# Designs tried in a protein design chat: VHH binders against O-glycoside alpha-1,2-mannosyltransferase homolog 6 (omh6). Part 4

Target 1, 298 residues: O-glycoside alpha-1,2-mannosyltransferase homolog 6 (omh6), of Schizosaccharomyces pombe (q9p4x2)
Amino acid sequence: MYFLILFSSNAELGEVLRTMRSVEDRFNKRFHYPWTFYGMDEFTEYFMSTTSTIASGHCEYGTKGITYTNHLQFILTISYLVHWDLSQVKPLVENNRLYQQRADALAQENLSYVYSPLFHSFQDWVVRSLLYHPQLEYDYVWRIEPGLKLVCEEKKDIFSTFKDSDIVFTNHVCERKHSGIYAMEEAIEEYKILNTQGDFSNIWVYSNNYTYCKYWPFNEILSLKQIRHNQTYTNLINYLLGSGGTYYHRWTESDILSAAFGVLRARANHMESVGFFLNDDVHYCPETIPYTGRCACL

## First folded at step 9 (VHH; from k4 with T106W L107P)

Design m3
Fold by OpenDDE, look of step 10:
Structure m3 (fold): chain B 298 residues (1-298), chain A 122 residues (1-122)
Amino acid sequence: as target 1 above (298 residues)
Amino acid sequence: EVQLLESGGGEVQPGGSLRLSCAASGFTFSSYAMSWYRQAPGKQREWVSTITSGGSTYYAESVKGRFTISRDNAKNTLYLQMSSLRAEDTAVYYCAKDFKWRSYDWPKYDSWGQGTLVTVKP
């Protein structure tokens, strides 16, 4: 089973609708895959009515569930996070001294959102949701961030392509390692010592001493079936989540999940045909010119 | 080898207090979140509380305001201060470093303690 998922809230309706329209227009009108909306708050009737109107497939509206409420004691708003206005967020960690120290160090490395407890919590929430939320029990998921726009006409069934090739994830972002990533490598090495029976030889197979590669955080397909059903993978992920690394090392969900893909001996796909635009920093156009008929980039 | 050893359990009257401890070894304690779980007789194991490496605390709704999770990194020890104890708090309490946050299923975890029994009765 395949689905398109938006992490959103009622307050992000405008962005959600724009995103959905682009996805429907460029791709889903041909295949009618279901939409799953997963947000912090209960969705309003207006939200559900409006989104259902533009969707060509079934719309499901997820609940945050006990898992989410249990791991966050403070009020989180997905809307706040999605808007990426995190300037008003104060550190929530008890060890503020260490948090600030690490945040300052990471800031010097020109990383974003290093001072945002909400960001850190959100990353944790996303990972946990992908791995364990009962409403996301699908074989494949296409994560789409509100605000993202597909900009190329796609006639191929991307999900089928992934399934047929036994692809686990989209790995086409390679970045320079920051100190947090090195810390993750150390954590993984510790985990290997603790779990001697596991095969971790292929952890981060796409990385080197200076760079690491991961799936696109805002437009990405994952094989949930494979990641959820592999205990070694989920154990490693939980170990990393348990380290507090999202706070002290600014790990993102993509960092965490991608680091462990080697456990699955996972095959990656770059989704070369799928053009998208989120912002000036996050975009991809497969065409050499902005408009070729298939694509209208930028 | 990761080791977790719970202690401090016992019998208390309703309204009483109890402090549980979990001695941890075999990993860098200060770097990892720790959790308390409990299992009552005939019931499924449920999540109680978590404290991150950064000190952020989380609680099940049923224990909020009554239980306090804390840690001493210098001693590699996790604590659970329980107050205003109720009969429904009777359970074996387990310490874990796993951070799965599911109270309705219990997959395999990397490490668990043997647990310590807390009995709340008049």
Scores: ipSAE 0.000, ipTM 0.223, lowest interface PAE 14.7, mean pLDDT 78
Fold by ESMFold2, look of step 10:
Structure m3 (fold): chain B 298 residues (1-298), chain A 122 residues (1-122)
Amino acid sequence: as target 1 above (298 residues)
Amino acid sequence: EVQLLESGGGEVQPGGSLRLSCAASGFTFSSYAMSWYRQAPGKQREWVSTITSGGSTYYAESVKGRFTISRDNAKNTLYLQMSSLRAEDTAVYYCAKDFKWRSYDWPKYDSWGQGTLVTVKP
């Protein structure tokens, strides 16, 4: 079992340390699970030294300059480039009239980052490469966003409640569908004509004509063993990514993963006992009284 | 409130050089990737260059080798050094606060400056 923190720069170190202290104090000091960090730039020695000092388990740091390429089928089974790099994906957005037309249309829907190759490539990289990263040689990962604060004592190992059939533990969020989401639904309708594995009747946690609910990715436990070894999941993911929808339709990694988990009919569990704040504007407290012996909510 | 103020545009002969600046305020500049975009009259806005918080740089193929993006985190300032300018580079240039890696602070709208006009004479 391992923790994963994704961040955009060494400049976030303070927020990363505050999050790590919270997770260590409330949970990990009892279990000593390792931490894995990824970023767009090389980590400084100061970043690595200070984070490793706080961690009660081993720390691993991914770097952009290392390419994990499966050149032999039997070594890794992974066929995708595993390092993040804008230069490998920018031809999809540069001098591409269709991309530019789609970006303009999405901008009219008040959707941010529609012109950003950085944003599009990050979403693609998470789904295509990060979740298959060779350094994540473990069964489960807890995805933790910098800015997260745990507010309850967790004496029980949360990973021990994770059943073999479980794929995701998280919350959900509901948003208005944009034209890119309708395009994803159309792509999945096309996919199911030729593919009988999976349940295509309900790909979202909930939806109607205008709204969809998807798994929230900023405090989320994923089963890497299920993701990596489930052919139904892998086939759908390859189809969706092959369409270029992260670029042409501004699909996020949570859009893609939620639809794929829906096709698998994955059991999505709410972290009932885990109280947290994220940037003080997203929160969950499992107790009805804000101050108890276990929790200090508010 | 996020504010981005571009400067340094002007008229230049083909083959000439200009240096654009963008003064930024209202956010933690060092935490974000920063980008330049441009828009010629009657054309769609297009990406020009990105620099990450840690200084890694990326360029559109049409400007690679001719433009250099840089940043000064102490001054909260983004730069674009343009050289070997061509008529096709004529556009209003915008700086933008780009995506922060795995950030929950996705804004309601993108943050753009007012732009600075670069005109390369025919």
Scores: ipSAE 0.522, ipTM 0.812, lowest interface PAE 2.4, mean pLDDT 77

## First folded at step 10 (VHH; from m3 with Y104H S111Y)

Design n3
Fold by ESMFold2, look of step 14:
Structure n3 (fold): chain B 298 residues (1-298), chain A 122 residues (1-122)
Amino acid sequence: as target 1 above (298 residues)
Amino acid sequence: EVQLLESGGGEVQPGGSLRLSCAASGFTFSSYAMSWYRQAPGKQREWVSTITSGGSTYYAESVKGRFTISRDNAKNTLYLQMSSLRAEDTAVYYCAKDFKWRSHDWPKYDYWGQGTLVTVKP
């Protein structure tokens, strides 16, 4: 298992260290799981030496220039850099009338980043490339973002409670459907005509005509075994990526992954014992006073 | 409150040069990628250039080799150095706070400045 942390800038080192210290203090000092880091730009020596000093396990840093190929049914084989790089995907949005028309429409639906090649390329890169990264060698990855602070003592190894049949362990977020989400639902309706494997009765964690709930990547454990080797998952992911909806419909990685996990009837477990803050705001606390003193949710 | 104030626009002759600035406030500038966009009258918004938090730069093909994006994190300022200007570069140029790699705290809408007009005379 790796802790996977993504950061935008070496200037975020302070928040990265605070997040690492909380995870190390509350959990990892007992288990020594390794850390893997990915950022937009090259790591500084200071970043690497400082994070390595406080980690209780091995630290790995994504290297620029290493490539991974992913063969998609609807898209030509392409090589991806293991380190994110905008230069290879920007032509998909440049001088593209359909993209611009869709972005204008989505902007009128109060949806951010609809014009951003950076945003779209990141969503695409996570699904297409990062989750297949050769440095993520274990069966599970715990995705963590700067700003996370664990607030409960975690004496038990939470990974010992996850089974091979589990695929995602996370929290949920619910949002209003935008026109891009209706487009994804239509695409999946068309997909199931050609592919009867999988359960298409509910592709979201929950939904109605106006709202859908999806897995939130902020504090999330994913089964890389399932992601990399399940043909039902892989075929649907390739279909959705091949449609170009990450660019034309502003699909996020969580939209795509949540729908694919829904078709698998994936086991989704709430991390009931893990309390955490996001940017100094209490997000989840499993304890209420006067129960146990395990958590500091004050 | 996020504030983006573009300046430096004006009229220039073809082949001329111009430098745009964008003063930013209300967010941690060094943590975000920053971008320039432009919109000519009657045309759709067009991506021009992006600079990452760490200074990696990317350009639309139509401006590559002629425009240089840069940033001064100490001054919270984004720049666009424009050279070899052409009539088709005539547009209102917008500074934008771009995506920070996070799954949370996304704005409800994109933050744009008021824009600065660049006019390249025929």
Scores: ipSAE 0.739, ipTM 0.906, lowest interface PAE 1.0, mean pLDDT 79
Fold by ESMFold2, fold request of step 12:
Structure n3 (fold): chain B 298 residues (1-298), chain A 122 residues (1-122)
Amino acid sequence: as target 1 above (298 residues)
Amino acid sequence: EVQLLESGGGEVQPGGSLRLSCAASGFTFSSYAMSWYRQAPGKQREWVSTITSGGSTYYAESVKGRFTISRDNAKNTLYLQMSSLRAEDTAVYYCAKDFKWRSHDWPKYDYWGQGTLVTVKP
């Protein structure tokens, strides 16, 4: 079972519709996979009626004001996930001397959002949602954000093409390691003392002493079947979340997930057959012509 | 180019009120959460309040019930209505373009205004 998720806001409806039309016209009109929408605020009736008219599959809209029955591993986590708002995280950042000292240090390393409770909350919420959100009871998710448009008609079922992957990625990003990343590497070293499964020599897609490369968390397919139901994944990801590093060390969801995939020797495949635009700029075009369908790389 | 211009600061007596404004340009204001931060003399910058794109509001415990954040998306303007001011509220107040829910394309550095000074007399 498969679905598409889109992170957006009501103010972005225009770009949401353009992204949905592209994905529907070039792929989903044939497969009718459901869409799940997430945002910081409750979606308006206009947003929901407009997007549901374009969708060829069922639409779900998840944010505050939604009630759920408890049916996942962690009651507290479920309550947080179904009712996201900043109030749940402000005690972690307000009146916390350690948080403030780490934020000041990270600001000296030219990192954005080091003081933002909203940023830290988003990173934490995304990872916990992939693990536990009740609306994500599917084998795979395709993560889509406004600005994505497909280049080619995708006649084959993209999910079937990559069905044995843990992650299907479109790109890597490489960054200079900041002090928070060194802290993650130390946390993983501590984790391996009592958790012998994994390849702890290969945390990142690539790294040296100063640089690390991780999966770009845009236009990717993730195996929720593996992430949620393989206890080796669940244990490591929860260990990293439980350390508080999303708040104290400015870890991103991409840092956490990429490290977990590296340690656990995830089956990673490039989304090589699927070309796309990002914000009307060709970001990836398959090298070979003819493509698997009608394509326009320009 | 992102620009944020705070105004409305000044000196007030304890218990007084002020309204801060922040004029924003160079980005799609309505798509972003917006925040106020403050920095007292000799202290570190601290979070005060956030308003989401859709208008949900959040406050630091120290200002809850006394400050009200609001926004006017048609005018690209963020506001902070401060009341029941105390000496501990004396600080430079900064408007910030906060996080938009995205997994990518984050700026290299944060965007701040140059700040507006609020002084609450002892």
Scores: ipSAE 0.659, ipTM 0.867, lowest interface PAE 1.4, mean pLDDT 80
Fold by ESMFold2, look of step 10:
Structure n3 (fold): chain B 298 residues (1-298), chain A 122 residues (1-122)
Amino acid sequence: as target 1 above (298 residues)
Amino acid sequence: EVQLLESGGGEVQPGGSLRLSCAASGFTFSSYAMSWYRQAPGKQREWVSTITSGGSTYYAESVKGRFTISRDNAKNTLYLQMSSLRAEDTAVYYCAKDFKWRSHDWPKYDYWGQGTLVTVKP
């Protein structure tokens, strides 16, 4: 009951097809897990026909607009557009003195996209989609981005190996904490006053006073069962979303999710057997000899 | 590397029109959303308009109905057609390569060109 998710746009069809071919050839041809696609614009007939031809499982395309509301006690009642649409969120950033003040401060900290409604709305939309999107009905999702190439033969069902995990990841990323990250840490400390459940000393994969490490979402498996149906998870995530920090503090979806998994002592595992390249910029090889019978690493 | 060259600014009477252009190079233009921002004298930069790779358009409320964003992917060019211009539209206008839906390939800084000045006479 697992599925693969690929975030893309129609203009990126070539990269999407190469990624799908790799994942299908190395793994999914044996297991036929479905693919779900999300994009900024409606998918073209050509995009859908070519991707469905490569897929060994069913394909779904999440471009249909659907409004969803969460009605949570500590989060404003909102209508959330399941299909991404910038028009629903741009009033939140226009003529907003606090937003502008925070964006200006963050810009001085060498951060990109601090003024971009597109960036902020996407981060917010991803987290809310993981919580509420009706097309994400499986207990687990494997998040894959265009440009990823699997370089090892995967004969065993990766999902069955990790069926008891909350998150399965291949790598993490470490960054310097910006003022928005300190604000998230403060928000979580305030949340702790209202709630005693959780391990509030374990916010990040690793951190010190100036650096934090978080899960890298472009190749990761997440338990939607925990994200959607465990009130401890949903309460914290919706508290963070409701604070507006995605807009005011330039939080990313990986910031929010990684902190929540850290606080809630998520059962995390590493996909040590899965080798991959990502646009030749990032790679991992589980083999000591890069040209073996199972793997072809560089 | 990424290059964004804005042009088409100038001096205009209230109620007048201008068309801004942005020639883009150094990246796959058709894969990215593109945006216009502006910065008035003594003020901070603000978002004006965004067009997605597939052509969906979005506008700040202050310019909606007066400005039209468009793109020509074959020419790697972004446009902003401005009409019914007001004194409050006076600013340097910047073209921007906006966010691409990825979790890892973000630039360290936002890329800004030199901008093109639009002056609407009082």
Scores: ipSAE 0.716, ipTM 0.893, lowest interface PAE 1.1, mean pLDDT 80
Fold by OpenDDE, look of step 15:
Structure n3 (fold): chain B 298 residues (1-298), chain A 122 residues (1-122)
Amino acid sequence: as target 1 above (298 residues)
Amino acid sequence: EVQLLESGGGEVQPGGSLRLSCAASGFTFSSYAMSWYRQAPGKQREWVSTITSGGSTYYAESVKGRFTISRDNAKNTLYLQMSSLRAEDTAVYYCAKDFKWRSHDWPKYDYWGQGTLVTVKP
């Protein structure tokens, strides 16, 4: 089973609808994959009604089931379980001074969101949700950011292409390593000592010999089946989450999962045929297929 | 060129209200999440609030119920309505532009304003 997922809220209905329209028009009208909406709040009847009208497949609506509170005093994380349990929340950051110290260090590297406990909590929550939330029990997920628009006609079944090639994730973002990433490498090294004899030396080497390349958390496909049902994946990811790196080293869900994928040499795809526009900074137009008539790039 | 210009800061008594503005230019304002941060004297910069391009709002626990973030896309302006101000709200408040995040993906800030000073004292 494949599905399209949007992390969204009721307040983002307009963007969600525009996104859905583009995705349906450009792609999903041919395949009718279901939509899953996942948010922190219960979705309104209006939200569900309108989104269902646009969707060519069925729509599912999930909720976080927990609210972020007291981010200044407590940074909470959800305890990892085999089964999703939102009641298992505990403070992850016990040393605010250390948090601030490391945040300052990362800030000097011009890293964004270093002072955002909410950001860190969200990253942790996303990873855990992808791994354990029962509503996301699908083979592949196409995570799409509300507001994103597909700009190319895609007649190929993207999910099938991924499955046929045993692709685990998309990989199309390459960026510089920051000190937090180095900390992740160290954490993985520790994990290696404790848990496996695998090769952990090339955790950032993916297709095309890119280094520190990861999936783009605005338009990416992940093999949830593989990551959920592979104990090596889940153990490593849980170890990283358990280290508190999302807070103390500002790891993103993309960092964590991409690292795990790298460690295990998961196959990646760049989705080169899928043009999209989110904003002036986040967009992609296939350059290998100019003047084909299938794209409307800005 | 992206520019963020905060205004509205000043001195106010405890319990008072103040409205901050951030004038944005050089980018498609409506397409980006925007945030407020603050840095109190002798303290580290901290997140205050975020509003997504879709209008979702998030707040630090310390300001929930007192602060309201909003935006006017027609005016390319971000606002922070502050009420029931406390001494501990004294800080330089910064406007931040998200790099790529729009909704339920935490913003990556690539630009900051110069900041506006808010002083809460009797």
Scores: ipSAE 0.006, ipTM 0.232, lowest interface PAE 10.9, mean pLDDT 78

